Miniprotein binders against q58433. Designs and how they scored, part 13

Target 1, 377 residues: q58433
Amino acid sequence: MLFMKYEGEIAIGPVHPTMLEPHRLRLFIEDEIIKEAELVIGVNYRGIELIMEGLPPEKISILSEKICGICSHIHVWCNVTVTERGCDIEVPERAEYIRAIVEELERLHSHMLLFGHAFEVLGFETMAFRAFMIREPIMQILGEITGGRAQYSCPIIGGIRPRCNIKESKIPALLERLEKFEENLKKLLERTVNDPMIMSRIKDVGVLDKKTAKKLHALGPTARGSGIHSDMRKMGQVPVYDNFEFEEIVFDDGDVFSRLAVRFYECFESVKIIRQGLKDLPNLDKRIYNPNYELKEFKPIDVYNEAQRGQVYYSYGLDENGRVRQVKIRTPTATNLACMEAILPGHHVSDAELIIASCDPCFTCTDRMIVVKENKI
Key: E = the ipSAE of ESMFold2; O = the ipSAE of OpenDDE; V2 = 0.75 times the mean of E and O plus 0.25 times the DockQ between their complexes.

## First folded at step 7 (miniprotein)

Design tq3 (at its last look DockQ between E and O 0.44; V2 from the best seeds 0.00; counts 0 for: pae E 12.9 > 1.5)
Fold by ESMFold2, look of step 7:
Structure tq3 (fold): chain B 377 residues (1-377), chain A 93 residues (1-93)
Amino acid sequence: as target 1 above (377 residues)
Amino acid sequence: SKITVEVTIEVDGKTYEFEFEVDSPEELRRVLIELVLFLMENGVKEVEIRVTAKSPEEAERIAERVKWILMFAGFTDIEVRVEGDEVEVRARK
């Protein structure tokens, strides 16, 4: 009898403008069981880091916005924070509140997008459509706050763009729209957890145990689905969040259900944060920008924040000529895909797409390709 | 011995041409990065870049770098020709 190895590849997204080459997971399959998985890291972040070297920090914001098409705000926020901390620039409290509100709106729409596509992978089309429809009003709110197509993001060094200031007269309507979103989200959650067919597909599948998650440095909801407290917003890394009452969502079982459940309940926490932020804005000083700063040389500063997919890390310094040096950017996708690489062996190939989707690897940007190769010995 | 960079872009059906001469690989890097920023800021849909390098080996390295920069700027239809010291890259979104 000949030993046969089957090889398949799952591409994570087509070429995205901010993603120069997609990551790949190569699957080696025998009798429809995954025997081994191999992660091949794309070169996109190395190229972006090289492009950023030697630029003034103001120009870095344009590039950082393009790294992720659905989470551009967090990247710009991290970038301006590196310079702000390195140069000791004071940022108005109102600006920090609005930065957080916009980020939580991005968290909402990103999680809803993932739910819609997870339901599509499972074949629950009605649930998928409902998730997409619930998402749309959040996109409208975000567009109204951040402006038209030419306005890429909200943060600038020392504050926020004037267009992104939230007018007090608009707050009551925003709160009402948020309440409607919350109502619809509750209905979606209830139908999901009370549907035995859905639950049978996601419970006990793709288990990432806590020990393995720690060993491989899982991030974001992937880590929090495996019992690891990992939210940078609760760990003192993003000080503005100390003003809001919210809970870090953690599940222990490490299965697909747990990773999705973390995201579902995080949406409710994001609603709480946005509501509190909007209600506080009228009582804050009206300043949204500090123009009184001087760029100065500094050694690399590490900045962490919590994107929808997990920790985002930016580091750089400024040289004596005010130019950015030693740029390092890390996002959670490659790290979390490494976790999926570790747990895929032993699963049936039919579960691969669901397991990979549960770490949110930009699922909606892909034409999925599964290549099965027969390797003879 | 300078490196010559010629850029042709199309915006709203009109063609614009730019030329840069650089003395060093560091200047070339700067020019290419500024080009990327320009292309992204202005939503350019078609670009042609010609580089006359100092050697065939340098031309090959430049061709690869130009291709990656254009991919970062969102171009998906990229044609690269390297002949001796000369690089020609045509890209469309």
Scores: ipSAE 0.000, ipTM 0.325, lowest interface PAE 12.9, mean pLDDT 80
Fold by OpenDDE base, look of step 7:
Structure tq3 (fold): chain B 377 residues (1-377), chain A 93 residues (1-93)
Amino acid sequence: as target 1 above (377 residues)
Amino acid sequence: SKITVEVTIEVDGKTYEFEFEVDSPEELRRVLIELVLFLMENGVKEVEIRVTAKSPEEAERIAERVKWILMFAGFTDIEVRVEGDEVEVRARK
């Protein structure tokens, strides 16, 4: 009996080799069933950390923005926060509010991008198109606030760029756009949950049980889809979020549905956060930048924030010359992909792409090449 | 032996050539990063970088670093040549 071992390689990585997360999943398939999955983590983290070494902290922010095409803001925000906290630099409250608003907009567009992709994988092109159309108003809002659709360059050490200051006169129009977005998102959700073909493909598929998720240290929506509380915004790691009323979305079933549902409902919470932020902005001090910061005696600090994919970690030192040393960056993608690697065995090969997609690996650069090589053994 | 860096860029139809001498790979890296940031800020779409290393082994390491830096700068078409101690990198975006 010629056992045909199908080796499918799913390249999950940026077309752009600079993206920190060129991950590859190799699938060993027998009779259309995944027998083994091997995650190859790209070594690019060490590269960016090495590139940052010896630079001024102001310069490494630009590099952080290039780490991820979808989550550029969170990287820049974490980066500047290391210097700000390490040097006891006061950041104006208005700047932190705008950083949070931009982050939640980034979360919204990223989740919509994932939904579009998930519908494409499912063969629901019309639903994919709707998700992308719903995403576009968020991209427009981001463009109006930051001047860019993907690279916002909003945070700087001591605050935000002047161009990112949200004018009070724009708030009504932004709120109206958010309302329309929320209505469209509700309609998309209703259509999704009422489609038995979609639901059959995502329910009880790719189950990451809570025990395994804890063991593998799942993060963000991947952890929350398995009933694990994991949100740095709720854990006091990002103080500005203490000003907002929102819920941590958690599901218990650990399937593809649960991971997608977490993100769907998080979109509504993100809209709530943005509405609260925009409502409070007119009452805050108008200062958006502290020009009087000094890179004084640097205290090493661990910085955490909650990206759309989960916990992001930044740490570095400043030497006596104010140069960055010992940069450490951690993103949730590798950990969450390892969770998918663990659960892929036993699933049909046709579910692999959806299971992988459900942890939201960085798609902006993912050339989806499932190369199934038939190795005749 | 100093590391020599030659950079050729085209801006608004004019060719500019820059030459830098650096004493260490660490200094080279800093110079290259600052250069790439400069290129990004000025919207440069094509860059050629030549580096003369101290050894072939160092040249390979430099080539890889230059490639990465240019990629971060948003260059998508990157050609890297290493011949002995000489690195030539051409990039477009």
Scores: ipSAE 0.015, ipTM 0.365, lowest interface PAE 7.4, mean pLDDT 83
ESMFold2 (binder alone), look of step 7: mean pLDDT 82; pTM 0.811

Design tq4 (at its last look DockQ between E and O 0.50; V2 from the best seeds 0.00; counts 0 for: pae E 7.1 > 1.5)
Fold by ESMFold2, look of step 8:
Structure tq4 (fold): chain B 377 residues (1-377), chain A 93 residues (1-93)
Amino acid sequence: as target 1 above (377 residues)
Amino acid sequence: SKITVEVTIEVDGKTYEFEFEVDSPRELIEVLLELVEFLEENGVKEVEIRVTAKSPEEAERIAWLVKFILYLAGFTDIEVRVEGDEVEVRARK
């Protein structure tokens, strides 16, 4: 080992037996070929689970929003849904539509961010710039309809924030901007698949076969790139999506190309969902919030949704004093990184960053890849 | 017999100070979450928090809680000092 870097941040204090585990991203190489990988990420939701215990449900949305800075909407949506189902709270249909529209806009910008990052890792600066430019209008749309908060905090128990209501007068312009995004996305896809330099770096690289993906419980586009149907939106877990015509995108080859292709085509499906949602909104009742709900005690309820990276799972109950209990939160990053860990051996170290990135892991700014050379000199 | 919390922030070159009293670590968490929302809404990049706990054991737990919540709020440069019942946290983005 020529170089070992900080393994992560270790929390201090005797608070709970389950603590935030430090991140460990290590590659063990010989002659520039990866022999082993250790991709262990500290799952900070366990610390958040600890803090959430005993809080009123209205307060835990603040913590849910903080779990993932680039996918905060889905976490808040899952959180409010637990309470809504546990307390039998009716949520207006218009609110559910807007929750889905905002999530699909978040999926678009998140996928474009990943494409830009992937191109940067490969050194294709012009393509990275194009991806970021295509992404920017989506960020502007999100800012306009959610009020420009950095956290995208749209869902509240029983509905959505009034500021997040999409005005009918804005819909024609939103549809036009979405059409422009779709046109630019088609061009980006064409340029990518017709560039032999790009394709040589992503086709047949980092193959995750279906058997391994199933064994390690791959989720989201990581699973769908390996031939596994895994979309919570098509499995009846998020009822509002039953109102939209869209397809689950699945590729079979399990390479980096397939994982990226799933995301490319998911962007087109997200455009379809957003377009349908926007066109339906004028015909829906105008209610966006149910103020007349009452909280009650309930045993833990399981809630699933489909984030950009895959399945998000929330579970908790409410005790007799209206306080949250038995909190469990699961995101797809840890299991998807385990899949990348399993397939990295045998690859040249120069492919490692791309392969790891292809599952779209949620890293903090302080996370880093640690390379450990075994042939010491 | 309360936990006292003193917060110092700088906004637009001006220093603001304010103080809370809470009965428990659970109430402290609720106050800290409200503080984080305020810091984000006002673009605060630097905060200092001083907590006087009920015991040295509670101080250590509070130090962890404050650090963790500030970390979630995007503060990546966090310095923590604990002496007896007293916790001092300085955080920057």
Scores: ipSAE 0.044, ipTM 0.588, lowest interface PAE 7.1, mean pLDDT 82
Fold by OpenDDE base, look of step 7:
Structure tq4 (fold): chain B 377 residues (1-377), chain A 93 residues (1-93)
Amino acid sequence: as target 1 above (377 residues)
Amino acid sequence: SKITVEVTIEVDGKTYEFEFEVDSPRELIEVLLELVEFLEENGVKEVEIRVTAKSPEEAERIAWLVKFILYLAGFTDIEVRVEGDEVEVRARK
């Protein structure tokens, strides 16, 4: 019996064009069923950590922005937080509120991008187009707040950039846009859940059971889709979120549907957070930056935040000259992709792309599954 | 011996040349990051960087650094040439 071993290479393209080593997924396929999956994750953050070594903390933010094209804000926010907490630097409350608002906008656009991509993978081009159209108003809001740069560059040590200050006069228009976004999102949800063809492709597919998710240390929506509480915003790691009422979205089934549903319902929670933030902003002190911070004796600190993909971790030291040392950055992507790698075996090859997509690997670089070679054994 | 950096860019149809001297690869990184900010602010789509290293071994390291930083800046077409202690990098967006 000629076992045809199909080696499919899914080039999970580089999260950034900087990935000297793209993520690669090799699928070993027999009779259209995945038998083995091998995921090679390009670790660009190690190169960035190396380049950060010995730089002033003010200069490493640029590098943090480049780690991920979709989640640049969270990286910069984590980065500056290390210095702020390590040196006991006071950050104005208004600055933290704006950081949270921008983060939740980043979460919204990222989730909409994932939905668009998931619909493309499913062959529902009209639904993909709708998801991308719903995303555009969020991108416009982000552009208006951050100055129209693809990278938000909102946080700086001691606060936010002056251009990122949300003017009170703009709040009504922002709220109106959010309302329209939420209405459109509800319509998209209703259309998705009422389409039996979509639901048949995502329910009971790519099941990551809770035990396996715990064992592999799944993070963020990937963990939450498997019934695991995992949200740094709820765990007291990001104090500004204590000002907001929102729910941690958790599903128990661990399938593609559950991972997508977590993100879908989380969008409504993000809108709630943004509304609360915008409502509170006029009542806060108008200071957005602490210009009087000093790089004091640095206290080692672990910084956690919740990116759209899950937990982000930053740590570094400052030496006697105020230079960054021993940089450690952890992103949720590697861990969550390893979870998808573990569950891929036994699935039909046609589900592989969707299963991988359901953990939201940074798509700005995930090019198409390339089936590379049939090795006839 | 200093590391010499020559940068050539085209902005609005004009060619600009910048020359910098740095004492270490670490200082080079700082200069390159400032350059990247400048490139991004001015919408520069093509850059040529020539670096004279202190040694061939340092040149290889510098080549990697320059390439990596330009990748981080969103340049996708990057040509690198290392000859002895000289590094030439041409990048396009």
Scores: ipSAE 0.399, ipTM 0.773, lowest interface PAE 1.7, mean pLDDT 86
ESMFold2, look of step 7: ipSAE 0.000; ipTM 0.420
ESMFold2 (binder alone), look of step 7: mean pLDDT 83; pTM 0.822
ESMFold2 (binder alone), look of step 8: mean pLDDT 84; pTM 0.830
OpenDDE base, look of step 8: ipSAE 0.392; ipTM 0.777

## First folded at step 8 (miniprotein)

Design n1 (at its last look DockQ between E and O 0.52; V2 from the best seeds 0.00; counts 0 for: pae E 11.0 > 1.5, pTM O .709 < .8)
Fold by ESMFold2, look of step 8:
Structure n1 (fold): chain B 377 residues (1-377), chain A 80 residues (1-80)
Amino acid sequence: as target 1 above (377 residues)
Amino acid sequence: SKKRIEVTFHGTSPEYLEAAIDFLVYLAEDYGAEVEFRIEGDTVHIEIRGISEETVRILIEWAKLIAERLGLEVEVRIED
């Protein structure tokens, strides 16, 4: 009986020099079957928290954009919310609406990016192309609203950046572009679910059952694909969403299909939210910023929001000099990767990238797998 | 003439050196700079080009803050 053992490594998350170092998932392989997976955390949250300690909260916003290049808006939104709640700063309703609209646009482009990457991993190049092309108009809308920079963040303490105010005259065109996106998204979904070759690759693959998902604290669409209600927007954590009619999307089977399906249907819910928000804007007060606030000392408070990948958590206080203290930041990526780490053993090595991609671990960088011959576990 | 600086971080923690790269490069690019870097063991060299005199002062302040908070040694050289 002769066996050969191999080691593979998948770089996960940002790899670009301007981003946080990626997580790594090391695979220990025997006869092309994964025997063990080991998560190596690449994101240095402790270092980020240390740099932020003692800074003014306005400067924290600049740094928080760095944590996730695809989801920078949600991080800035969490940051300003900590200070706003801690200092009792009233935020104009119009600003909260626009924060939510931009976040839902961020959710759309991020989900479309994942679909494109998942199709690429599966080798369905035509479907990947379709996903990326559908995504581009959303990126254009984000650039128009937020000023055309690569980062899409619009919140500032007390409101939104003035450039991010959505002119009433632009709303009809935005609604038409969303309708076109929705039409194309529906066609993409139909092509996917009606293609037996695609479905055979994603159905019943990489199953994360509900019990395991709860035990390992899965978050976001990863949790919702395993039957767990987990959406911070529906759990009262983000009050502006109380103004919109939308549904939490949950699937029960816990396979790759289910995790992708949650994201597909969330895109339709995001379109509903954006449409409602855009239609309501003309009837809201015109203020987008509250300049009349004072920073005050406060003890650390917790803020939660729902990023595209799941719960984001920010906590800090301000000292008597208006400086940030006791910073804690948590994102869903490391937790969801731990879920994938747990389910990978027993799968063929060729399924590894698909299973990992299905928890959306922030592919803003180049992914790779390193196979090293003759490794021993 | 456009200004150029070279920032060198040195330390024993690869994790903190990588964080220093990420933050300083991001800040410099936000100011419109062209940035290159090279990692040599426990030392990182970051070249930042195409910046104004005002931006040089700002980036030096950030580089020193980053180094202090992460427990790294830092050296900044200004070139024309």
Scores: ipSAE 0.000, ipTM 0.434, lowest interface PAE 11.0, mean pLDDT 82
Fold by OpenDDE base, look of step 8:
Structure n1 (fold): chain B 377 residues (1-377), chain A 80 residues (1-80)
Amino acid sequence: as target 1 above (377 residues)
Amino acid sequence: SKKRIEVTFHGTSPEYLEAAIDFLVYLAEDYGAEVEFRIEGDTVHIEIRGISEETVRILIEWAKLIAERLGLEVEVRIED
């Protein structure tokens, strides 16, 4: 019996190794069943920390923006927050509100991108197209606020860039676009949950049980899909979110459906946050930047935020010369991919791409499933 | 005037060379540059076109910084 060891490499992550998350899953397949999965963590994760070491904090923000093509804003926001907290820099309330609004818009477009991709993997091209069409208004809003569709450059130390200030005169039009988005999203959700073919492919598939998720320290929607509360916005780590009423979306079943459902339903919560933020903006002080700060020496401090994929962590200190020291960055992807690695064995190879996609690895570059047939001679 | 720069990275670790390339390419593309690259063993040649003088200076500074931090050698040529 020729043991055909099929090594399917699913390359997950950017073609560009400089991204913090060039992770790959290697699948060992026998008779179309995954026998083993191996997570290959890209070495380049430490490269960015090395590049940041000894730089002024203003320069590391530029690097942070380049870490992820889909979640650039959260990285920059988390980064500047380290300096702001370490130096006791007061950030104007309006700036923090705009940072949160931009983050929730980033969350919306990222989730819509994932839904589009998941529908493509499932062979539902019309649903994929609808998801991408629903995403476009969010991209337009982001473009109007930040001047860019993918890289916003919104946060700076002490506040936001002047171009990112949301004018009161634009708020009514933004609210109308959000309402239309929410209506379209609701229709997409209804169509998805009422399609038995879609539901059969995602329910009871790729189950990450709560015990395993806890053991492997799952984060964000991956953890929440397994019934674990995990949202830095709700844990008091990002104070601006205390101004908003929203729910943490949690599902208990731990399957592909649950991980997708968490993201679907939290889109409505993101819309609620944005709507509240936009409503409050006219009543806030108009200042968006504090120019009156001094950099001071501080020991490394821990800063957390909640990306679309889960907890983002930044830590560094400033030395006596105002240079960044002991940089540590952690993204949720490696941890969540390790959860997928643990659950993939025993599944049919045809489910692998969807299971992996359900933790939302950074798709910006290579959905290349390479099936390598090793003929054991 | 659109400037052209050629950046050559040389290093012992393929992983660090790849990281250096990708970061510089990403920076250049963000500035609206056209980027071509060629890998020859442990050497990478990057050609960046269609950039302003200010962007050239920024990319050179980044190339040097990346090289220094990753233990690579870097050569930069500017063509008008």
Scores: ipSAE 0.024, ipTM 0.535, lowest interface PAE 3.5, mean pLDDT 84
ESMFold2 (binder alone), look of step 8: mean pLDDT 85; pTM 0.822

Design n2 (at its last look DockQ between E and O 0.52; V2 from the best seeds 0.00; counts 0 for: pae E 8.5 > 1.5, pTM O .680 < .8)
Fold by ESMFold2, look of step 8:
Structure n2 (fold): chain B 377 residues (1-377), chain A 80 residues (1-80)
Amino acid sequence: as target 1 above (377 residues)
Amino acid sequence: SKKRIEVTFHGTSPLFLEEAIAFLVYLAEDYGAEVEFRIEGDTVHIEIRGISEETVRELIEWAKLIAERLGLEVEVRIED
């Protein structure tokens, strides 16, 4: 006698029309219950690290910007910081403030994208549309500051691009737009937590307990939804954030609700950071760039920052000819995807996409495919 | 004037071929190009259209760098 198994595949990770082999999560399903999950790693950063070796540090910024279309700013910020710290380059305070403001705007739009996707997965199309509409003004602000919708990063070695300087005359309108965003976000949160149909799908579902999260080295909102303090902005890794009053958001239950709640409340904290930054800018020195830096040889150093998904890590050195060596780039994506292997077994297949979204947002998750096949036991 | 080019990568690593496509396509689209690609076995053909002559030089330099660093063979054809 045979006892049949079902196998499905879900494409996970950065999705572009050129992606040949995305990360895949293979699901082995019996009677609509997930029995096993297996992460199959697709494209990683190995090729990019190889391309960057031996280039001048200014040229690797172009490559770091292209790594991920939804998180390009944090990659460029980490990249320039390695050279700045390795060469002891002074970065104007105003430039660091604007870098943080842009990153928090990136966090806002990325979290809103995840909320919209999560609502779509749950079948709450009106809520999904609301999330996308709330997100659009943030995208417009990013475009105004950075000069491009598809390319919105602003750091350069020693400062920020001149176009990214925020004029004093624009600050009142930006603050008003931010206030409106905050009001709409509060309404979205209230509608979510007060809807029993939504709550029944996300509460006590996809639990990642604290012990397992630590064992798997979970990062970002995945870790913070399971009771782990993990925010690089509060751990002294990104000094500009010492100037802002904000809270690390941590929930203890480790369910889908908790991971979404971390992101919801992080949005409110991002609003607080942006507001404080914008209000402080008029009182800061006007310099946005240090033209008087010198590149020098340095051994590899480690730089950490906090992307919307969690810790981002860049490491490299410069040789005596000013060329980048020993490049390592790590993002939280692989670690957070690995948590799914631990979470998914035992869940009904209808919860799989939601659990996946809650651990690592996927802009194009609607292009996922499930390949189901029968296996012999 | 607007130019078009065809970049062909050949290699035995599917992952490196994917990286090559991803970077070249994104670079070309940032320059405002229209891009199409086709995969045949261990060969990838990328057609890039609607770019300036200056952009052609930059994209060719990037394509050659990508191929060299990933151990791929590359061929570039320029057409009007």
Scores: ipSAE 0.012, ipTM 0.550, lowest interface PAE 8.5, mean pLDDT 81
Fold by OpenDDE base, look of step 8:
Structure n2 (fold): chain B 377 residues (1-377), chain A 80 residues (1-80)
Amino acid sequence: as target 1 above (377 residues)
Amino acid sequence: SKKRIEVTFHGTSPLFLEEAIAFLVYLAEDYGAEVEFRIEGDTVHIEIRGISEETVRELIEWAKLIAERLGLEVEVRIED
């Protein structure tokens, strides 16, 4: 019996190599079953950390925005927060509210993009199209607030850019759009959970048990899909979220369904946060930027936030010249992909793409499973 | 006048070259530039069009900084 060992590579990496972590997953396949998975962590290009080193903090914000095309806002927000905390810079409450609103909009559009992609992988083109159509109103809202659909440039040290200020006169229209979004999302969810063909492909598939998830330090929705509480917004790391009533969505089964379901239900919580934020905005002080700060020397401090994929971490200090030193940035992607690597063995090769997609690697990745080598042994 | 910027990176690490290209392309696209690039061995030529003079200066500063930090050489040409 000629054992055909198929080596498949799933390239999980942005089209743009600038992402901190281009990852490739190598699959060793025998008789259509994954025998081994190897996560090739692309060279953790500390390149961006190297580029940031010795720059003024205002310049590193520009770089942070470029780390991820889908989650640019959270990177900028986390970045400026380091300087703000290190220098004891007071940020106006209105600015923090707008930062949170923009983040939850970013979460919404990112989750909708994932759902669209997951439906494409499943062969449900009509559902994919619906997910993308539901996403578009969120992209329009983001465009109206920030002036950009993907890169918002909203946070600056001491607050937000003036263009990102949400005018009270726009709030009613934004609320109406959110209501329509929520209604459409509910319909999409109902259709998904009531489709036995979809459910058979995602339930009991790609199970990350709670013990393994803890051992591998899963983050964000990947951890939450395995019954682990993991949300920096709930852990007091992002104080503005203490003003909002929302739930941390957790599922216990650890399968592809659970990881997708966490994100689906989390969208409703994001809408709740945005609705509360918009409702409170008229009652807040109108200041959106504190120009009265001085940069001071400080040792590296740890700052956490919760991206759509999970915990984002920024750390740096400022020297006596106001230059950034000892930059460290961590994204949840590598950790969550390592969880997928651990669970892929024993699955059919046809489930591999969906299992990997369920941890939401940055989908500017060509999800191309390339069968690289047929080694006839 | 659509200013054209040609940025040439030269470096021994293909890895850092790819990073430098991607970063500069991404910066340029954010400014609404049209970007074309060509790779010749260890040298990458990036052509950036359709940006203001102020944006040109900013991109040149970024290109130089990226090159310096990544241990690359950079040549920048501006055509009117």
Scores: ipSAE 0.221, ipTM 0.660, lowest interface PAE 2.1, mean pLDDT 83
ESMFold2 (binder alone), look of step 8: mean pLDDT 83; pTM 0.805

